Miniprotein binders against p81326. Designs and how they scored, part 37

Target 1, 226 residues: p81326
Amino acid sequence: MLHFGGFIMEINHISKILEKEREEYIRNKVEEYLKQGFSKDDAVNKANQSWRTYIGHRIQDVIYNLLKKFLKDSGLKVTTDKALNNRNLPEELDKVKRLIAINYGEYLFLPDADVIVYKVENNDIKIIAIISVKNSFRERRFETTYWKLKLKESPVTSHIKVFLATPDKDNEISYKCPNGKPKKMRIILEYELDGIYFLKEDFEETEKAKHFGKIVEDIIEISKKL
Short names: E, the ipSAE of ESMFold2; O, the ipSAE of OpenDDE; V2, 0.75 times the mean of E and O plus 0.25 times the DockQ between their complexes.

## First folded at step 3 (miniprotein)

Design Ta20 (at its last look DockQ between E and O 0.05; V2 from the best seeds 0.00; counts 0 for: pae E 6.6 > 1.5, SAP 71.24 > 70, placed apart)
Fold by ESMFold2, look of step 5:
Structure Ta20 (fold): chain B 226 residues (1-226), chain A 80 residues (1-80)
Amino acid sequence: as target 1 above (226 residues)
Amino acid sequence: SMKKIRITIEVPDEEYAKFIALIIKELAEELGLEVEIEVRGNRIEIRIESDDEEKLRELVKLILWLALLYGAKVEVEIEE
């Protein structure tokens, strides 16, 4: 029926869909806050903050569902950092969590990985890739590269591919040399990460910077080499 | 060159079906296309008829993209 690789995906339509959703979401949320007694200015501000949180989680959910659906037939499994933070983890997910955790002495922390792709062979688990989803690069510009570098410090985790998925609506990393000047953030992210996948059409495509529609094929190819 | 297309979308939640139908109706209006949309429980049936093949393809691609965003099952039937 629906095929990620069998249909021409037009990523610029996600922005149009999200714009319609935003307008309806904010209108409904403002009405909700006004009924709770907030002033109009406060209700609008709270609605916009609520939208930013909602859309971030929504994009992560979309990516999770797409990867889960389209990687299933290749024997690949998908989970999220949220699922790994739950109590009462099944043994399989507990192993996934342990295989991506980074040691800081008495403390173990999970990298900032929104979506994790892995495979299971004879009850043995191999982590293929983690995907970090970023809507904006204003506050946490290089956190994903930090986690890639930490994973590279051990032969046990150095094989794990670290991808960034982003709509990059403000064009913060879409081009390497906008206006003839190097954009350090794009250059550093592309150098350090294994790939950047854009949820939009207008960006400078390179070997590592690709349309999001390529991510399924890339993950499958990587999994065959492991 | 009048094309007739029927799209069936199956989603696990009836409220998502209603929401998706609302978005499709608005997007069709933006393209100047007339659509018939029926929501029955968790299923959406969309009928589109147009002689503007490019606009029809654009709306169909958008509907498939929208269904993909919600992890829905989609079936497209082209009637001659």
Scores: ipSAE 0.014, ipTM 0.459, lowest interface PAE 6.6, mean pLDDT 81
Fold by OpenDDE base, second read of step 4:
Structure Ta20 (fold): chain B 226 residues (1-226), chain A 80 residues (1-80)
Amino acid sequence: as target 1 above (226 residues)
Amino acid sequence: SMKKIRITIEVPDEEYAKFIALIIKELAEELGLEVEIEVRGNRIEIRIESDDEEKLRELVKLILWLALLYGAKVEVEIEE
């Protein structure tokens, strides 16, 4: 009986934490935007948008953890751009960082790489794929495409597959030609990227546009060819 | 003692229900938990039975996060 009560309390606690976290976040952001001179309605709308962005980062974490688990048995490793933004990197991650860096002459910059999949063979690191996770396309619609093109320009990085994972909640890229009208963003993203993986069921499937459930298999297959 | 948990998720869009259900199934399998999942339109019903409270807590936490991400309503019932 006592153990059951403890478990119930923990579940209730988790639920309360999540709701409290949202409420607190929204409240704080509303106050911030009000101080910036926005109307109450605008502040609420902006706070909700900010929350969606925050939650988008949580989706990235979930996807990272899923891929890490599902790819583990295949001997593949997973990291993130955030993990690479450390001054004191382990040797392995320092090598990963160098192998995805884009050359801008005097500077090296990392692409947006929410998830990085790589393998270690004979002490050599091979980058397999970069996955960009986009919750919405309201900002930086073609940024992933830019990074793909930049990676393609170097023989060091040209083999790296770049995938986009998205729930596409606003149906911005779910269909190529809804009602006979071409969706520019879908067409360009599908053309330039190695794949688009949808975290939803209602989309136009193609060779490059697939359900997210296929990403693990596709990554494993790519890894075998490298 | 075996604990039974029933989780009902109502997603705003039916198109996400199957995907969320798939993720939950995969997460449960990775945890070594047996789950029954039914998808009916925009509603997902999950039944979990285990004696491992730690794994149950972890899975429930993950489900709650997933639901939050998709703006879903979640109901959790613990059956004795």
Scores: ipSAE 0.163, ipTM 0.611, lowest interface PAE 2.9, mean pLDDT 85
Fold by ESMFold2-Fast, scan of step 3:
Structure Ta20 (fold): chain B 226 residues (1-226), chain A 80 residues (1-80)
Amino acid sequence: as target 1 above (226 residues)
Amino acid sequence: SMKKIRITIEVPDEEYAKFIALIIKELAEELGLEVEIEVRGNRIEIRIESDDEEKLRELVKLILWLALLYGAKVEVEIEE
């Protein structure tokens, strides 16, 4: 008998699929650029740059789909920054948007909330967590910590957990130092944020820096206390 | 014994259907399995036949994960 329906979040299978997506994406883009008259080296460089842009959006979608699937039976709902940016929002999503917006005088801005987890109880919305998704830390490396600190300033938003999710393929914040000491960027991010979740296997877990598979249990536990 | 599996994937974003089919083909090739794939709009139909049940299970599992990561709906039918 073959059984196919039981999912436990398997980071190795997720990583393998994303690597196959990268290989096929780059192959197609190299072919495209070669047909446009670029040299082999230029075509490869342009394809790699295109992939960096593509994977940023792709990993956000991956995390959204994973959380939606694994939180479905817990009574939790998942939405995205992209969904909240639509002109005509359903009442529920309009209320979600208002509950995470930060006031800057005449202006309201959303935090770096690529994915938002919330619950609906007795027609009231409670925001559980926001997840910032980073594929690279070359720029805006502390932006997520800024949003965490801003959310803590308001009684409306101070309870909202702020998580970072990242594959960290370049080992920018999951780097293994010879003596086990993390880099300054990793220390600051881990200290200020409520958690960091890695979509990779090869790193040392701490109380706040964990394999992405653990995010589901953590979010469910937080939601039960609200 | 030979096992035959049919998998149907419905992708929310039609633009990804051909790309997903290509990834499935590459995953199958790495496992040494032959796969028939048809793409029609947002629908991908996959047929796999193998007597290597372990490799067959691994490919199906990878296809299910791939579909999940695209928010797709999947139907699996085992024929024998």
Scores: ipSAE 0.614, ipTM 0.870, lowest interface PAE 1.5, mean pLDDT 85
ESMFold2 (binder alone), look of step 5: mean pLDDT 84; pTM 0.817
OpenDDE base, look of step 5: ipSAE 0.121; ipTM 0.573

Design Ta21
Fold by ESMFold2-Fast, scan of step 3:
Structure Ta21 (fold): chain B 226 residues (1-226), chain A 80 residues (1-80)
Amino acid sequence: as target 1 above (226 residues)
Amino acid sequence: SMKKIRITIEVPDEEYAKFIALIIKELAEELGLEVEIEVRGNRIEIRIESDDEEKLRELVKLILWLAYLYGAEVEVEIEE
């Protein structure tokens, strides 16, 4: 059997793999658009637009798969908003859905929770954390903070940690201005959320803004307090 | 000294098997390593042979992480 380093040490491998997936995806899409009669410039532009949509869903799947794998031995379970929207919900997932729902008078809505971590103890379900996944911050920049503030208002949901996970490839929230000040968006997100986890190496860590590899240990520690 | 490694990956979604195999081939090529890859449905079988242990370990790590990112199960065997 081969031996491998800790989870944090492997984030560079994850970034490298996602870059290879991007290169191959774009190559295939450019070829498809060229066959449809688009110019080379249009084909490349359309392929890049297609990748931006695809990578959002891909990163959600990556985070789900990694958390499911590494939290399993700690007795923690992982699901997705996609799973909670299935027509025939298992009883356990139906309970999870009800425990994260937010009341708007006569209406109930789910937060935008891409990945959900929970535990089952004595047939009771406890929600530990929801993770919002963002590949870019051009639109819906503070949607995650809105859901955090709404969850905080109810005693049923106020304990739920709300995390943001992002590669932040465009340095929208991981970069500092020349004067050392973080960007306004970063300041607001870090203040309101319980944590930000970056799927990149090149940034300055804080108490709340960390390398993605630390998310597993943080979630396990939070779960022990609940 | 020559080392031989066999890796078997079982992908939950068969439609990604060929794409994953292609990514593995590209990763190996960048490291200058020769790999033999067979795809059979949702199963990917990889054979790697090299006397460069550091590059071999790096490729195996990349393959394991690639598999993890797809929710796949992986079996690794060192032959010689």
Scores: ipSAE 0.549, ipTM 0.851, lowest interface PAE 1.9, mean pLDDT 84
Fold by OpenDDE base, second read of step 4:
Formats: structure tokens, C-alpha cells, sequence
Structure Ta21 (fold): chain B 226 residues (1-226), chain A 80 residues (1-80)
């Protein structure tokens, strides 16, 4: 009986947690930043930014798990840039890491790759796609575009598809020309990237801008052509 | 002891209800959980029965996050 109560509290807490967690999280972070000597306005802004980062990571984890599952039956594998940030990588992941690296002369750097989809055929690894997950576009609006352009510069990485996945809750890129006014960010992202996948319904669908439900099929199709 | 969980999700669009239901089914299968899912318009009803509390918790968390992503309302009931 007692164990059920704890489980119920945790589940009920999770549904209420998203709003209450936000409020509590924000309150706690505001207090933390006030103690650090920030003004009230700065503390609130920093707390909100911290929350966005927190939620962004959670969304990324969910998308990763979804893709990993849906792509498993097709024989495709999924990893993350975080998993590649290890000193002791398995051989397979070490190869993946090398195959997505961008050359800056004396240095190799990885693109922001929240999700990396690859296949293994005859002991050869082929990188299929990189998916960037964005919850909001307040910071680094064109970072994914930068990485796409950098990947295009090398024959080693030029074939890698770069996709953006977003719920776009604030309708920052959902429409190209709402009320006849062009949304610069939507137009540029759609032009430069291989696809934008929305975790929402209310958006302008195009050949490159689709519902997130299409990403698995699109990745599988791309995989067959490589 | 077997735990029974009922989750009701109301989504803004019917097309999303079907999609979310498919995702939940796949997530449950990966966890080795048997789930009953019914979709009625914009409403998804999920019934889960398991003795594995850890797997149940994981699936419920995933469902809640999915609902959050789609702006859905979620109700969770534990049936004894």
C-alpha cells in the first residue's frame, strides 16, 4: 500500500510537475542568482534561460529515444554528440566521431549533433543524418545552418543530411509569410537545411517542412540511397 | 503485485492522437510492457498493467513528455 502512494505521488507530480516544476525551478534559480548579486530582473531572465536549457535537454532525450526505437527495425543506429564526448569510445563510436568531424586546419571539431543516425555495412560506417533539436530559437538561431554549411565543405561529410526538429511553441518558424510578412528565420532554415520537422500541427507544410512523424520514413529512404 | 495505470491524453488534433498512440505503443513494446491503447477522436486512452514498477515509471514519464511536446492534457489514474 505505501509503495503505491509513492508511485502515485511521483506520477501526479510529473503531470503537475511541468508547470509546478517550472514555477519552483524558476523560484529556486531566481533565489540562487539573487544570492550571487544579480538584480531581480537579471535573476528572472537567467532563471528563464536556465529553464529553457533544462527543457531543451529533456526534449532532446525524448526525440533521441523515439528515433532510436523507430529506426532499430531498419537496422539503423543512433547516437548523440554527448555519447561521443568520451575518452574511451568503442571502436564503432570512435569511427562515427571521426566521420562527422569538421576540419579547421589544426583542429577537428564536432558539429552540434543532438542525434546522429548511421548504418554499419560490411564493417563500414555510413553517417546518414544529423538531427538538431531546438525547443526555442532565442539563442543561436542559425547554428544548425552553420554546421550544415560546414559539413557541405568536405567530400567526407557533404552527403550527411542535417535536419532540425522543433516543437516551435512560440511560432518562430512555423510559417514563411504570416500576414504577408516574411519570416526570415523560417525561410533561411528551410533553404539551408535538408528538412525541418515540427512536433506540432499548426505550421506551414512544404517539401522540406514536415511533421516530425515523417522523419523516420525520410531517414530510412535516405539510408537506402547511400 | 500487479499495478494498473490508466492514462488519458487529449490532444489538440486528431491526427496527432494517432501519431502519439503509435509512439506510445512502440515505447511500451521496447520496454517489454503490454499496453492497451484506444484512440477516440482527440482522446487517447492507455491502459498499462505490469509488476515492474521501474518500467512503468519510465513509460509514464515518456508519455508525459510526449504529451507536453504536443500541448496535450494528460490525466493519470492508478487502478489498484
Amino acid sequence: as target 1 above (226 residues)
Amino acid sequence: SMKKIRITIEVPDEEYAKFIALIIKELAEELGLEVEIEVRGNRIEIRIESDDEEKLRELVKLILWLAYLYGAEVEVEIEE
Scores: ipSAE 0.022, ipTM 0.467, lowest interface PAE 3.8, mean pLDDT 84

Design Ta22
Fold by ESMFold2-Fast, scan of step 3:
Structure Ta22 (fold): chain B 226 residues (1-226), chain A 80 residues (1-80)
Amino acid sequence: as target 1 above (226 residues)
Amino acid sequence: SMKKIRITIEVPDEEYAKFIALIIKELAEELGLEVEIEVRGNRIEIRIESDDEEKLRELVKLILWLAELYGDEVEVEIEE
């Protein structure tokens, strides 16, 4: 089965939307900086720098789109915590939200679930995996681990795989000491989570710590066992 | 006959470089093209070789669009 046409059309559509958004973002930022007293050249340069920072936050969206595209033909569906925070949810997404929400007495909270993979089978929804996307570990290093431990406490959510996806630019969790020992944070994250997927090449793969390109195949394998 | 294209992209940092390289690999695979990608810091070097000029042109267009959204400087050169 050839998926080339559909994939290319989606990329072309997304690229056009992002290009228009970039133009609008830069125009608005230039106007903002001009009102602050910056020169035209400085305003343009600052607006371009601001856009480059802004697009970094869209890495989560691109990962979502890649997973949605590549998992579709395996009967798997993908959504985001942003989508689940809408007031008027379709019935299917409302069910997804209820199946991943964690109870704290009178309050319900969603875990750190940037991307959620699920399937619909025989009118039942099965949550397969939650993927947390982290660019840095300077703050909230163990937030994903905390959510994994909370999900593990309930028979409704204990089967859900919790994955971390990260470029780990500062080598915070991919670094190994000269004696080959990982850092404490890497040891804890790998032990508690179901997998870590690196958006980098320079690291030693383990059973749970892999290149991001392997995530699609791993998710498909997990879904077949549910 | 066989055409060779080299594309160099400079992005804000290594994190973007690695991520863009991942996307380009997936796009090339969808098109059935072989690409050689090397990331060095914030610089991405892409080499594409194909006798299918139509597919090669399409992949180059997609790469340039990605560079427009994430990168700052792009250089394209055609080799024999």
Scores: ipSAE 0.000, ipTM 0.151, lowest interface PAE 13.4, mean pLDDT 75

Design Ta23
Fold by ESMFold2-Fast, scan of step 3:
Structure Ta23 (fold): chain B 226 residues (1-226), chain A 80 residues (1-80)
Amino acid sequence: as target 1 above (226 residues)
Amino acid sequence: SMKKIRITIEVPDEEYAKYIALIIKELAEELGLEVEIEVRGNRIEIRIESDDEEKLRELVKLILWLAELYGAKVEVEIEE
């Protein structure tokens, strides 16, 4: 059972919440599809398909909401790439957008920055970090590293930390390696990125690959050095 | 004495309302509490009655935390 002594849940337990949510989601979706007349096998397959769609948006929202909540008292602000692509952009967010945009000749594009952390000091905006959220590594597995490398090319953006946040349920990059080398994908992502934060308990932590609960303090520490 | 609590949750995404309601129901069952839940679009109305004040407080705390994870707005009302 998940519980806490106050109204604030410990971030380090988020993996347990997501796992419980998955179990409850799948169970209830299977029951729903069985009631609609699907076979057990079809109901399970449909439930898993629905979960894959649901969790992608859910993880991004969870990370946004948690960072917004826990960074607020440190004077840090959080936004999303979706917010930056809205038509009626507030002045503050327009400035954020301009500070992360990458030049491709006659065109400007935003990096794939699912969640963005910044601070405002004396009407000046400083971007602290960009967090890329991935539920799976089947496709576009090095997209985050591409954006990191592009951001490094400009003195305006080279200071921005680029993080990956992922539950990595399939153990594609967080696996324990008892008798072998780390997988190529893990080596490359950890080398090129500023950090990887896992929404799961079972993996070997390193200096750059950590439990998600550590992201708040890491971001606050980075912001103090700017 | 038996306590009655009404909780109203307003979620940004209507789809989230359904799954939040299911999760709350299962959390309540784990605590041995009976809850009545109504979902109306993006709003969830929860009614809890119990004389076990400790379990009731635990469920309310879990609901408030769950709402934070969904960016939802919550109103809690004690009624007798």
Scores: ipSAE 0.042, ipTM 0.464, lowest interface PAE 5.8, mean pLDDT 79

Design Ta24
Fold by ESMFold2-Fast, scan of step 3:
Structure Ta24 (fold): chain B 226 residues (1-226), chain A 80 residues (1-80)
Amino acid sequence: as target 1 above (226 residues)
Amino acid sequence: SMKKIRITIEVPDEEYAKWIALIIKELAEELGLEVEIEVRGNRIEIRIESDDEEKLRELVKLILWLAELYGAKVEVEIEE
């Protein structure tokens, strides 16, 4: 990666996050298995096996933790849709929730916003970006596009950038025209969204389709214009 | 019994390679494992030797997870 401040990180912090997550997961799973009647040794072994399965699809949490860490130095804040689903929200998060809500006549609904980046200036909240994390595109493949189009309809939300982050392990949207056949999903997602960030090296790169390593600097640059 | 593992990781650029190598080194130290890491441009070569199979498997899984996070290409060779 290029030199761009806080994104060139102190390695020990990420290592501590990763190890703490592992320790907490193992601890909780051991307790869970003990309550199910397994012996201490069996519970420990089963917890370790469970961790091995779990780590293979921890992408959303890693993205959240990395963005939270590296955007903090730029005065940017990060939250999740899970945090916004709590009934007793701090005032700041309640305002974030209201600023991304979409109107359906008598009803207000939140978009499917896995990770949300915002800033606070003079007690005013401005939403910078919503990041949708997708491991596969089989079901509800255009859901992120739907939310982007709905957000564009309102002057309150039309400025919000909508990004997709994905490992795309099945090569569903990595290329526009493999073997000469156009991939409708890649074409539509790139056209409608503000950016696609791949958690992989092998993909067709464009101005809007980039490696995940570029996301922090892109978000910082966008925030400076708002 | 003692196992030897060789892992090769390719990332988009040299700075990423150095960063990932440092994370792997730190994780190995926390697990009490000795690891030999060589960085050559955008390529990382890791050699691990241990008779503690559980710790070795945990380190390998963490390395694979990091490789997936950063879109890295990875190859694993096991010598028994």
Scores: ipSAE 0.000, ipTM 0.185, lowest interface PAE 11.1, mean pLDDT 75

Design Ta25
Fold by ESMFold2-Fast, scan of step 3:
Structure Ta25 (fold): chain B 226 residues (1-226), chain A 80 residues (1-80)
Amino acid sequence: as target 1 above (226 residues)
Amino acid sequence: SMKKIRITIEVPDEEYAKLIALIIKELAEELGLEVEIEVRGNRIEIRIESDDEEKLRELVKLILWLAELYGAKVEVEIEE
């Protein structure tokens, strides 16, 4: 008989699967575009463009699914900003939505929180963390920082941890000072946010910048203090 | 000795089922293992047979990770 050990969160397996997913997705899309009459070069270019859109949503789903699985036994619950934007919300999710809302004078708006971790105790909801997921930093690179600063303004939301999760394939924020030149974006994001979690092996690790595999234990520890 | 494992995966979206099957075929090929994969709507059935327990365990582990990344329901059983 084969005995398989317990399931351990390993970033190398996640990275390998996402790379194979990319390879098969692109192969399938290239074949699709070739059948539509595009040249080989055009088919490859269109497949790569399609992948860039797909992967943005896919990484968010990956993080949601992993957190939901590994936090369940700790009494922690996970939802998404997409779920909170549904017209008819269960009472629990309506309460989550109200507890994360930001005041703009006459108006209340939700932050752009891709994944939200919370707990329920005696019908009271406590928001633990929000995770912003970024595949690329070409545009809106400080959007997560803006939401962190807004959440800090209110005693209702100031305790909420704001994390960034990213594969950072283009090495835009992987190092603070490569070759002695400061990376302003990495320095600002690490300073303002509560943590950065990398879905890759090659990056400058600090107290706040870690492998994604560390996020579960960090969230559990934060929840014990609330 | 030959070991035979059956894995069933149910995904929320039928479009993902075909992509997952292709990923599994590629992972198995990289490990030098033969797999039988059937896709029926949102359901994927995988059959793996090998006498290389280390490679078999590695492939199963990767398949389980793949299922987790899709939020899929998974059933694993050893046949025979």
Scores: ipSAE 0.267, ipTM 0.703, lowest interface PAE 3.6, mean pLDDT 83

Design Ta26
Fold by ESMFold2-Fast, scan of step 3:
Structure Ta26 (fold): chain B 226 residues (1-226), chain A 80 residues (1-80)
Amino acid sequence: as target 1 above (226 residues)
Amino acid sequence: SMKKIRITIEVPDEEYAKRIALIIKELAEELGLEVEIEVRGNRIEIRIESDDEEKLRELVKLILWLAELYGAKVEVEIEE
């Protein structure tokens, strides 16, 4: 038997698989709704609505699994904000939670940190990066930017890199200045965040806006400087 | 020259296994490859036979990528 470890990440493979998952998900949901007595048009609309919710969580899971796999040999660890919201946290995750939490007077809240990368050295924890995953920019356009600005206010969290990962299927932030007209959302996100990683091939690449396939090497290089 | 490959994938639960199996079937169909897929609880057993080594390699890569995206464990056996 052969065991295949990791292989070089290509954004094209991820996009192809996610599109096949979409086709299969929609097909099954349409069948489910038809069996419940909905019309063909209603079934299709409900299936698309369901997919929009599902894909947000699915992309987060994809990113978590890929980062966990590919950062393993670099001594980096990966967790999620969902894991940190568990009441019975292991000591290590409790420390991660305390190092990433933002103070609002008597309250501490976690940022919108879908995926968190950290390292452990001599029982000391250093948070490397937070990745926020956005499928759409219709609502909560600057939520990731808000958390970045809040983290910068504290010496404890100001070093933490904040990245956005997105398929941006609606081309909402894919181009900085189409037809010479600046796109405010893209410009602000690129300016304030430490990076934007696209799960697609067609976008305007800059020093901070890259293919998702580059995220692993970028995180490893950042961790070496901390 | 015909090549035979057996792939075993282990996932968290049976519903995940069924979904992954359907995705693999669609990927194979798109590549024009015949595959036999059997789901046994949380395990998926795939048998692929083809004389098109390039397409076979592409399908195997897609299956391994799919397994990574689900955090699944995978074992591959090649019969030359």
Scores: ipSAE 0.012, ipTM 0.455, lowest interface PAE 7.8, mean pLDDT 80

Design Ta27
Fold by ESMFold2-Fast, scan of step 3:
Structure Ta27 (fold): chain B 226 residues (1-226), chain A 80 residues (1-80)
Amino acid sequence: as target 1 above (226 residues)
Amino acid sequence: SMKKIRITIEVPDEEYAKFIARIIKELAEELGLEVEIEVRGNRIEIRIESDDEEKLRELVKLILWLAELYGAKVEVEIEE
């Protein structure tokens, strides 16, 4: 069975190409904004903002489609928070939504769960994992940890694994520390979350911080224990 | 024997098409294969010609995998 070997290889190829894509995208957008009359500093800032929006949506879609494809044969299902916010939910997705919801007195809110993995057994739904996708950590850097801690408070949701998936192109949490401690943000995220999956080749690997290619086998293993 | 293959990919929007086309170009260059890629709105047309059947199969496999990840419609035509 070469399935996971091929999967890891293909993901590593894509992460490397996304790195080159970022550089070219920024260069082209800077050129474009300069031609529109923006200053060099403004052009660079606008290009970086454009990239953050662009890649954020693309990475979320890639992760959703990839997990849906590779988990299908394991009897696992995948959905998104966007799907759960539809007005006319199918019964199955309505049940998924209610099993993830967090109580704030009179109010129920969904965690910031870009991608959700669950299984259906004998008409019962079991939530396996929530994946938060972050392209940048400039803002909302601990949002995922907040939702993990809230989910942990309830016996209904405490078993749900919370993962972070990120290309981390700015090396905000993937910095390798040859002879020192990781950055504070990396320490906190790794401590509180169940795992961090990097869409890049160069990072400080640990038991919880892995190449994105490992996420499929990890989720399948977790599912079998539930 | 020289093989020619045409792959047409239809994605949700033009930005996706441009993004995927660039990834395919980089993958082909890394494999040492020359490809012709044309983006027309939300459609990507790829033409590959090579005598190296093993590398050709590897590139096609990666292209099909990328298309499936993006929920794209794919048409493959082999011009033997």
Scores: ipSAE 0.005, ipTM 0.277, lowest interface PAE 9.9, mean pLDDT 77

